# VHH binders against Probable 3',5'-cyclic phosphodiesterase pde-3 (pde-3), part 1

Every score and structure here is a prediction.

Target 1, 352 residues: Probable 3',5'-cyclic phosphodiesterase pde-3 (pde-3), of Caenorhabditis elegans (q8i0p7r281to632)
Amino acid sequence: RYDTRELDTDPDLAETAVWSFPIFQMSRKHPQTILSRLTYNIFQQAELFRIFKVSPIKFFNFFHALEKGYWEIPYHNRIHAADVLHGCYYLSAHPVRSTFLTPKTPDSVLTPPHPHHQHSSIMSQLSTLELMALFTAAAMHDYDHPGRTNAFLVQVEDKKAILYNDRSVLENHHAAESWKLLNKPENHFIENLDPAEMKRFRYLVLEYILATDLKQHFEIIMTFTERLTEIDVQVETDRLLIGKLLIKMADINSPTKPYGLHRQWTDRICEEFYEQGDDERRRGLPITPYMDRGDAQVAKLQDSFIAHVVSPLATAMNECGLLPILPGLDTSELIINMEHNHRKWKEQIELE
Unless a header shows other numbers, all headers, positions and changes below count from the first letter of the chain; antibody chains are not in Kabat numbers.
F, E and O are the ipSAE of ESMFold2-Fast, ESMFold2 and OpenDDE, as the mean of both directions, binder to target and target to binder. V2 is 0.75 times the mean of E and O plus 0.25 times the DockQ between their complexes.
[cut] marks letters that were taken out.
The coordinates of atoms that the task and the answers printed are left out; those that the model quotes come from them. Centres of patches stay.

## First folded at step 4 (VHH; framework vhh_rezetamig_d1)

Design s1 (from a1 with H52E)
Fold by ESMFold2-Fast, scan of step 4:
Structure s1 (fold): chain B 352 residues (1-352), chain A 123 residues (1-123)
Amino acid sequence: as target 1 above (352 residues)
Amino acid sequence: QLQLQESGPGLVKPSETLSLTCTVSGGSIRSSDYYWGWIRQPPGKGLEWIGEIYYSGSTYYNPSLENRVTISVDTSKNQFSLKLSSVTAADTAVYYCAREYIDSTGWPEFDYRGQGTLVTVSS
């Protein structure tokens, strides 16, 4: 039985309001419960326990079992899951400047036209069911990750690659196995959803997790940019698209963090990549680019990742006003940090 | 309990390479949560950070020492080592090995440190 009084009074969880949340410090303090603690805090702040009659016992049974199913590997572990969850919460909870997050046609009889555009949060425009699905999907999104890439699993004909026909292998695995875990009676914290809510929740969770497949990255960005002038937050498919942008941005957030956090995530992913390269060498396979421990190319890897993956998404979200801009700043701190980190890696390449 | 122990020569001649090894016991260097580093204290001066290593082999050095310092890790022996080339009398100091973590700004913080070893540079 979980005593929630300690969680309700934990001062460290109050720092979820900042992008530079000290995830590694929190993980050192709570190495086995970081994901469940953070998920509890976010659910509590979003009133999800009350709204959906969530059993705290079944909630903690599920999220403890979920984070235990993350491996003790350098990058794709429970800390990464907690970090992505925090990113989804931060990006949804903070006010943003996008005009499409406010109703375009206010009731002219009951409310006068607003004298100024009001800034709103994404959280205020998503339903509470959509928010619960987003946060749950973030916690689930890398469940049971083996510390190897989709391409590696396909190349070695891993059982998962055979099961999923080489398509979104890990993302399908994460979604399927975490959902099986949720469906156990002792874990079924969503048991009080009605049948329509249950069906929609499952759909949303699956769509969000599958959106983390980087093969879908540019298709999602292009769909968003094509819809930009017509986005209507009253349309379910447009809200789903916004949720996909949030979990994608949260999943690849590292370059948008202060250098000290970004450096730690970089060291972790590089070691996990080197462990794959070591495995490839043992199997007599060619070593995947950037995964050879004896030929480290960290700066080049990060330059490529920022230029070709992170920047396209962050820039698209920033240009439409979906990234929070803090008082005193001219642009999002995510963009400021990304440009700073990118410049540091480019300078390192020039010195090599 | 985690313990770090420095080992190496207490006397090094000018222009030679200083070589120190840190042996870690009561914990594994193969930890994604920590960095392993070297700090020194010259007589009558404050602590100076030399550099650190992640168990992957990624190294970070004090820019003032970068051209002379190399840090390496041997995860099989649970050890990491410092080499400082072209030493002068200014390199005379007590040398400490440490377990470090990085704050949000990129600055190293220490939670465990060895007892220190005095290295004198003299002919």
Scores: ipSAE 0.596, ipTM 0.854, lowest interface PAE 2.1, mean pLDDT 90

Design s11 (from a1 with Y54W)
Fold by ESMFold2-Fast, scan of step 4:
Structure s11 (fold): chain B 352 residues (1-352), chain A 123 residues (1-123)
Amino acid sequence: as target 1 above (352 residues)
Amino acid sequence: QLQLQESGPGLVKPSETLSLTCTVSGGSIRSSDYYWGWIRQPPGKGLEWIGHIWYSGSTYYNPSLENRVTISVDTSKNQFSLKLSSVTAADTAVYYCAREYIDSTGWPEFDYRGQGTLVTVSS
């Protein structure tokens, strides 16, 4: 019931090649199908339909059901899922300068390789199964998010917190519920994977989704930093670690976007947090810091988030050459935008 | 079971330095998954985050307070401490020490807090 010819010729999807992809403009144009449209385009670009003999009917059944299962809440909705998916695609597809990545070899046996061949993409070093798992995990990673934090769910003894023993409550829920959805026969677009591929795919999807738990944020960064001189892209566990960095960076990408996009994401997350604070007030619970609608501290919140969470990851990835650098720039666009946005928030704090 | 307990003077004179210590029992401060932080609640107002420290000594402070705040950690004693200089009556609050993690939304969350200690700034 989905005409793929319209998607194959959609000029708007060509903008996925730029970091500043106009996600909100696209979501206004395609409010019910933004996630499935982007996922289709990315699978086509990566040749995943051909390589894994993916049924387009089962593919669209799954991704339509998946994006419908995202709630109509301010931040953790299908637009966020599509944005994270785009981030994973952009970061994996663009050439990076990391010295531990093996450059693509263009018909040459010259050693050492010509200096112009020093750049390669992460996509060229991950298997196609690993890529399909990464993109699928990005689309799934916040499935059925209720617009409340893990801490809130634990505090109110939500059914999910009881089920998952207060550990990675939302991330386990997203993985489990999206996988149940995939397992429906009409949705099972991975049906042509062999048993070993199927087991590996499930393992990878689960590991990638669980890596989005920010409670694991600093452990993953430290593990990567300590292994940096020993990283070998021929080793499965090192490729898994790189994939975890990609989905983590994509998940928290907002401060690395131009201010106009970053501000829109900021307004959305603040409203979702205020909805939690409103719920806490109705329950007679203490309002979580930064979630009181009557005491807005947006600039302090963003300053803290960039300094504590985004900068440690983005800086670690930049220092090892894992972030794309566009022609004419001295460093990654992500770093330039992040530093600009961070300065704007610090200036706003000083004025208040 | 993990427990956090604040200790320090309940009365501080204006212009002096407020010093509080948090003692952690039932668990180790040496964890990469957590920050150890301070939050306060002035009478009749909401919670205000002061700052936190990682077990390595890395700190971040609320920008509104950062020129007056120092947080330190002593992993051998399983303790961390707050110093707030040049106090005024506006610094009167119940002070809590907390174990802090960054949740899935990227915001600081507190899974364990001390019972709180009232600090009054008065002459």
Scores: ipSAE 0.000, ipTM 0.186, lowest interface PAE 13.5, mean pLDDT 86

Design s12 (from a1 with Y55R)
Fold by ESMFold2-Fast, scan of step 4:
Structure s12 (fold): chain B 352 residues (1-352), chain A 123 residues (1-123)
Amino acid sequence: as target 1 above (352 residues)
Amino acid sequence: QLQLQESGPGLVKPSETLSLTCTVSGGSIRSSDYYWGWIRQPPGKGLEWIGHIYRSGSTYYNPSLENRVTISVDTSKNQFSLKLSSVTAADTAVYYCAREYIDSTGWPEFDYRGQGTLVTVSS
């Protein structure tokens, strides 16, 4: 448990307003509490404690227990969960230029918006319940991750793969186990939601966590791009879709960060992949591409990941105006960073 | 209590390879998310970063030195080592091993370093 006055006056938490938030520096200062500290700060900034009558005691009971349930593995640990949470907060809180974020009414179609309505944040268009669900889902989304891929778990017939019939194995596990943890009376910080809010909160949390399954990646992007001309933030399913884009972008955010942060995330994921490759070798299984410690292809892995996974999502979000553009910039810093990092990896491939 | 200790020859002849080892105690390289690196200070000059290694064996070198530098790690011995080839009198310096992290720009910073070892390049 914390003294909340210490958290309310922490100058490091004020840096959540910048995309280049120093997550690793903060994790070194608070190695056991990085996730719960950041979640508290974000809930305070979004006024969620007041709006939903959240007990601070039950809040910290839950998020401490959640944080402890993340393994001490190179990448899918509590620092990653905190980073994804920060990404969701940053992307929702900053003003964006998307024209469809302005609620559509009969009158708004007839007159152009005033200058003060030309830019709006996603946070201002989502309900506070949707925001609480998004931030909670971000904190939960990799709970109890074993440092192995879905494909590996299916191949070895892990008990989780059997339970979930080889479908979204890890994402179902993260959602189910974190929800069981939340349901403990001492952890139940959502206890003051009414029955309708409770049902919707669970639905939203589940949908957001399941959206992090990369098998759904292109289907979600395609659904979004097909609806671009018809998107209306007054429609619940369109708000859900926007929330899914936010958690997906936050989950794969590393290439959109300054090189120093991106490099640290790269070293961590590669080490976790190498640990899987080592396990595959011990089991007599074929080593998954890019997971062979004896044949490190870091630059090729990152080039492929940026070109085929990150860029399609980031570009789609940028082209519809859903990424923040800072004063003085012509485009989103996420795009600037991604293009810079992609060039560095391509140059490294050429030198090999 | 984390401690780093440099070891290796204090005298190297011009054109030969400078070889140093750092022994880590009070912490484990294998389970660490930090980088393990080398920094030097020539007489009367500031600190110069040489390079570092991640526990996986991934290395990053100062571009000014990259053609002469090799850093390796032995996680079973909890040690990492520096080899600097084709040395000249300009390589005379106090050499430090360090535990490092990367800032947002990609530049290394350190929180722990060894006491330093003087390496003189002389015939």
Scores: ipSAE 0.157, ipTM 0.649, lowest interface PAE 5.2, mean pLDDT 89

Design s13 (from a1 with Y54F)
Fold by ESMFold2-Fast, scan of step 4:
Structure s13 (fold): chain B 352 residues (1-352), chain A 123 residues (1-123)
Amino acid sequence: as target 1 above (352 residues)
Amino acid sequence: QLQLQESGPGLVKPSETLSLTCTVSGGSIRSSDYYWGWIRQPPGKGLEWIGHIFYSGSTYYNPSLENRVTISVDTSKNQFSLKLSSVTAADTAVYYCAREYIDSTGWPEFDYRGQGTLVTVSS
């Protein structure tokens, strides 16, 4: 049971303005409610309760039920959902130097510790409905994740793989099941949206969740880079594309964090991969690369992931001015951390 | 209530391997929130972190000790163990097992530890 006065004055939640937010410390203090607490704080700061007449009771009913539906697995749990939500909030709220962004008036109520009056935030260019959809999608995006990959589910002909015809199996499942949960009358915190807002909200949430499928990764990056000279933030499809970049960057943010946070996420995903490899062994299937507990290749996995997945996205966003640059830095702290972490893994490979 | 208890020989000869086991009760080692580690305190000196393990088997060691240290975990027995090879009189200390977490820089901190066990290196 939530005490909103306690949530409004929690000093730990004030650190949401910092990229190195201590997500694991917060999780240890609030293991059952980390996602709900963080979502509440973000909705309050963005005035979403007032703007959309959101019932606090239905809000907490939904996000508590959503949080409970995440499994107690090493990586794809409620802490990951809260971390992705924080990433979306941080990246949207901080001023960026992109030349295609134009500020809305009034400015966003989410003011970073280092505000700059000559720069605009992505949040100032998205509608409040688009922001609510982005934050809601971030919280939903891995709902009911079984701790197995899409490829594994297809290989074993899981019920979900059959239902979704082997295409974006988990992402479709996350979107569908979290939306069914939202539609329960006791959970329906969006009940005061008009019919047009409701239809658009559902569309946005679905598009954002589906964008987290890594099979879409390079297509989304290429679509964005091809449109850079034509991007118009007054066009709904261009704002949607920017939102997709935000949730994608937030979803794979780990290498862009300080080493201690990145290491904890690495240990968690490797254990979840090993649990899949253990399952494959029990089934008489070949063990997926990097998922054999008896042949750990953590540094090689991270080197490949950073070089081939994280860096292409982070570099594309940085080059167009979509990543925040803090006072005194020549580039984004995300890039600085990513390059540091990448060097550390390469050094570890050499020591083998 | 979580409890950690060290066990193993209190006397080890120089050049041999120091072996200790930590038994965890009142909680599971299979937790993604924590690491399971070893800390020691030589007589008249401060605490020295030795290393820790994640329940996946991933190990992290103090660089000054890493060529002599092996930490292993047995999740089925809810235990983790320390082996320190080629011991000398400088390895005489009270050894503690601990439940640890790491800060944003990667440095270990702990919230629970065992009572400690004295290991003397002597012929």
Scores: ipSAE 0.543, ipTM 0.841, lowest interface PAE 2.4, mean pLDDT 90

Design s14 (from a1 with S58Y)
Fold by ESMFold2-Fast, scan of step 4:
Structure s14 (fold): chain B 352 residues (1-352), chain A 123 residues (1-123)
Amino acid sequence: as target 1 above (352 residues)
Amino acid sequence: QLQLQESGPGLVKPSETLSLTCTVSGGSIRSSDYYWGWIRQPPGKGLEWIGHIYYSGYTYYNPSLENRVTISVDTSKNQFSLKLSSVTAADTAVYYCAREYIDSTGWPEFDYRGQGTLVTVSS
């Protein structure tokens, strides 16, 4: 629905190469099309239109319908989907120091990994089908999110909680509804995949979306760390595991961004949580901790989230060499930003 | 029906190791949906999270305590335990064991806690 020449020459899309991509500035310029614009750019950068003979008409039909199906809620909206997609792209496209991604040559064995000599990216080790599945899953992963938690949906016996037996309720819903949308003939941009590619693409998309369920968080981290010495990027199951780490890191990326971006995401999730607390109050239910707008505990919320959820994943990925390290830096900017943001929240708690 | 119960000495000498066990009844520790953790509340202060363990043995500890903390799990006895080394008067607190989960919000939620056990560090 847009002139592709406009998208191919858009200077804002050139900033997808930086972790601090100005997602909110871009969303203000293109409030109805941010997800489809970013997805188009990423598919072009990864050569996916050519490789899989993707129809631009069906591509835009699907991604426009997809982003329209995201609700206009504070956090889990099309901007979040675009942000997670960007995170997956950034983390896969930039060179990393991981030894299991390094070519097994005499020179690479003798030379310690460092930015100057690092030439391997996760993108170069995943198949193009796996990359298309990862980016598509990132765009789909919160489709039709109602601005309420899994726990809330289970507590109120929402139709989705009944349908999915209280297990990965939202993640199953996002996967199922976005896949039904993709299967419409006018949206079916994957129509030129062969039957084996189609089966694998569906499997990968489902596994990636379901991996965003935070109940799986520590099991996935544990599985990866225990298998690290046995990881083989020629093995499909190990590539799947790496892809799950990428989408998980992208999904919870906010604390790893510069404080200005992190604060904007914080304000949005807090408002969405307060809307749930308001709903709980209207229903006569106890208000979930940290969701009472009359008792705001933003710094404690963020301290807990970083310490308990983000840091375990980010440090595991960093120690395994899976986070990009920019020239001139001794460690990943994600770790630098996370430690800075965590310290700021701890300082705010001390002032309370 | 799920119940968690702390047990262990209520008095620990400075420099020694604080040891507590949590016994779980009415549910299995061998669950992929849950983590099993320890939290404490010093007199006149708020709750402080110590760490947690998954039934597989995966642990994550509060960084401020990580060099002194060990949490272990015994799935055959449906128990998990806390050891906190080199204790000082600052470690005097009511210690709770808890079942926790991470929901789609990313926040650790505690759906069951023990009654708490007071541990005093004194000679």
Scores: ipSAE 0.005, ipTM 0.360, lowest interface PAE 10.4, mean pLDDT 87

Design s16 (from a1 with S32T)
Fold by ESMFold2-Fast, scan of step 4:
Structure s16 (fold): chain B 352 residues (1-352), chain A 123 residues (1-123)
Amino acid sequence: as target 1 above (352 residues)
Amino acid sequence: QLQLQESGPGLVKPSETLSLTCTVSGGSIRSTDYYWGWIRQPPGKGLEWIGHIYYSGSTYYNPSLENRVTISVDTSKNQFSLKLSSVTAADTAVYYCAREYIDSTGWPEFDYRGQGTLVTVSS
């Protein structure tokens, strides 16, 4: 356990306000506790301990057990969980320019126009329960990941693929196992939620984790795009949709980071993919594209990932004003970084 | 304690390939947090970064040297190697192997390095 005063005064956690948060430097300083430390800071910032009467003892019991349950594998480890959590916090806490998040304008015939207010944050439009569910889901979302893809688990008929009938195999596993861990009496930091809050919290956590399945990626983007003119933040299902966009953007955030952070995530995922390719070779299976250690195509992998997965989501969010725009910038730093990184990978492909 | 040790010929003829090996002890090269790199210091000049490798085999080279440099890793021996082709007198330097990390911009930094080995390019 921690002395909470140590965490409340930790200068390393001051950087959570910036998108370029030095996650790997923080992980080197706190290799066993990066996820629990960051989650504590975010819960304090959002006043969740006070609002939901969260026991610090049960909180740390849960998040230490959760963090330990992430494997020591190159990419899908506790650092990734902490990074996705930070992304969710950053994207929800910073002001955005979306028109559907602004307060209703006064009646212009009866009330004089007011000065323009500062842009609203997504955090100000979600309930505190929805925020706690989002942050908890981010921390849980890859719990007990084996360093293999859903497709691989289905192909080898892994016990998890049989249990979940080949559907969102890993995401169901992450949600189920992390929830079982939370339900242990010593870990049950949500014990002071009333029955309605408890039911809603579980629903939200499950929906957020399942939304990280990339097989759902384009359906979620399309649903959002089709609703753009009708989105109402007073409607629970529209707030759920926005939360799904946040965790999805946070989960695939790497190309939207400065090059040095993006490169480190790229090196990690490529090694994890190569470990799967090595396993496929040992089993006499065809090697999945981009997973052959002897035929590395890193630049092509990243070009494809950015063009077909990251850019569609980031662009949709940017065009509706859901990405923060820093003072002095014409667009989101996420878009600036993504375009810069994409250009570097395209140049690398041209050089062979 | 982590230790890095350079080995290889101290004399190389012009136009030939400079070949050095770094042996890592007291820690594993199979680390997700670090890169394994080469740095050199020519007589009377500052440190020049040559390149580094991630244990996956992914390599990153100084653009000024990239057409001549190859870095490889052997995780089974806990070693990594440098080959610098078509050497000239300008490649005379003390060569260091290092454990490196990168900042948010991609700039390399190191926390451990070997003692260095002098390589002289001369006929």
Scores: ipSAE 0.708, ipTM 0.893, lowest interface PAE 1.5, mean pLDDT 90

Design s18 (from a1 with S32G)
Fold by ESMFold2-Fast, scan of step 4:
Structure s18 (fold): chain B 352 residues (1-352), chain A 123 residues (1-123)
Amino acid sequence: as target 1 above (352 residues)
Amino acid sequence: QLQLQESGPGLVKPSETLSLTCTVSGGSIRSGDYYWGWIRQPPGKGLEWIGHIYYSGSTYYNPSLENRVTISVDTSKNQFSLKLSSVTAADTAVYYCAREYIDSTGWPEFDYRGQGTLVTVSS
């Protein structure tokens, strides 16, 4: 086990304050413990151990077991889980310019003359229980991922597809199996929650994990966009919606990172896709588009993914002021990086 | 301990293809954390990056050499190889294989390299 003083003094964990967090350097330094180390640091920074009387022993039992249950596959491994957790932390902790993060009833002493210019973080508007649920869900969200898509599992009639009737197959599996793991007495770090907190925590964790299903992607963006003028952080369902945007943005964050990080994630997901294509070929099935190792179309895949999946979410969040803007920048570094990476892929397509 | 070792002919005739293999021991090429690459140093000049490969087979080449370079990987043998076509005297260099990682700017850095092998292009 760790000495917590070692974790509290680790200078690499201080880098969680930057979007360009060196996740791969950190994973090379701590290959077996990257997820548990990062989760500990985030819980400590958010004071979750004190607030919810979390046992450090049961915490580490759970997160070590969780981390070990991620497969050693190219993309959907413990490093991805740690990266998504970091993204949720970064996006919730940094001040943003969104006007609806200010309570509708202004304090009579502290009411600013221009509420639009008041800066607040999403973390300050969510309850500590909601934050613990979000971070826990991020760590759990791809638990026991087999390196295959939902569509593949349905096509081959995998046991999981039969169990979940072809609906959100992987996301239901991740949620169910990680929750079973948490419920083991030695892992039950939430044991000191009262019954109402326990029910709400489970509800929130499930909603966050299920929101990572890309079939929900445009429905969630549309719901958010339609409610934008009526968003009220006093309303639990609006806070849940904001949390879903955070975990979704964190889950697909790669194109919003500097090119070096984005390229590493791209190589990893492409290899995992090629492993599925190899499996499809062995089974006599049609190879899914972009998964044929003999016909690599990496730039075209990334162009499509950014244009049709990442940009709609990132742009919606940016336009409502939910993305942090660093001093000296006119817009979010996530948007700057995404536009830069998208241009590079489009240029590569033209040269091919 | 991770070790990389270059092998291949030390003499190649002009217009022929230079072919080198790197054998990796003490670690697996099938690692998502690293790229496997080739770097060369012509006599009296600095290091020039040639290209690298991810274990999936995804390749990235120096644009100056792109039309002449092929890098391949054989994960079952824990080896990767370089082919450089249409060689001239300018391709005379010490060739190194290396384990590489990508920095935040997208540029390759290496933490291990082979001892190097001198390849002379001469008739």
Scores: ipSAE 0.191, ipTM 0.674, lowest interface PAE 5.1, mean pLDDT 89

Design s19 (from a1 with R30K)
Fold by ESMFold2-Fast, scan of step 4:
Structure s19 (fold): chain B 352 residues (1-352), chain A 123 residues (1-123)
Amino acid sequence: as target 1 above (352 residues)
Amino acid sequence: QLQLQESGPGLVKPSETLSLTCTVSGGSIKSSDYYWGWIRQPPGKGLEWIGHIYYSGSTYYNPSLENRVTISVDTSKNQFSLKLSSVTAADTAVYYCAREYIDSTGWPEFDYRGQGTLVTVSS
């Protein structure tokens, strides 16, 4: 089992407030329990055990079973799930400068304007149920991932592609299978939610997991930018949108990390892509761009990914003040790291 | 138990290519947790990192050696190799193969290393 006293006193877990959290070092120390250990720490920090009467036994039963159901593949494994969970926690817990975290029509006329109160965390604006749903969704979001893309599964007519009619195939699979796992009596850590909380929790978890489908990426960014002047944290759909931005940013966070962490994630995803390309070659199918191990274009892949996927989201969040800015910095460390890593990849392309 | 063993010529002539192979036993090179690298120690000096490879074939080299170094991996044989071209007397060293990991700053560290093989560059 788990010794909660050991978890409560673990120096590594105590420092989850740092964006450069040493996820791979922690994984080497705790290869079988990294996801469940991190989830426990985050639930404790957010007081979720107390607020929702969460059974520690059922909690660990669920997250251990969930963690075990992630495959031992290069990228979409339990370490990635733990990393995305950490990203969601970091981005929600740190103070941000966004002006819309304050309601448009404040009811409180008793709170005097204080300049030092202009910084607030997203965590303070989301309900505890929304936070529990976000963290749970992050842990679930790639459950039972086979190390192949949605496009590949559709192309080979995989059972999952048939079941989900070629739409968000993996994301639906992750949500459905992890939810079945949660529903087992021994795993049902949400058993003390009332019926309305239960229904909303399920809705939120599903919406967050489905938001990780990259086909929804630009639609979500567009919806956010179109609503930017109208965002109101008192509106449930606006809080849902913010939560979707958090899990999406956490899911594609690698370029916003220090180079050493980004480099390790890059090597892992490239190998997983090459395994798909190898499979396509064996099947007589065209090899997907960037998945041919005989024609490695790692720097070009990362340049494209940062320019066309990561930067649009990170820049949109930064411009509206949703990314934390640490004392002494002019902008978010996520932006600083992303620009640094992007320059390194462009330099590598120039040398070719 | 994991073991790494270097093999290759102990004497190389100036301007030739130094070629070494590392054979891994007791564990698989196909591991997402590790890099497979080469480190050398010239007589009376500290360790110098040469480069490493991820089992996908992705390579990272010491900038001071980059134009002369090629590291390759053969997962089917559980081996990886080093080729260092245009050698000079300055390349005389004990060469080690190692299992490596990188920290958050990008610095390579290792947990297993071969016994080392002395390579002398001499005419």
Scores: ipSAE 0.389, ipTM 0.774, lowest interface PAE 3.5, mean pLDDT 90

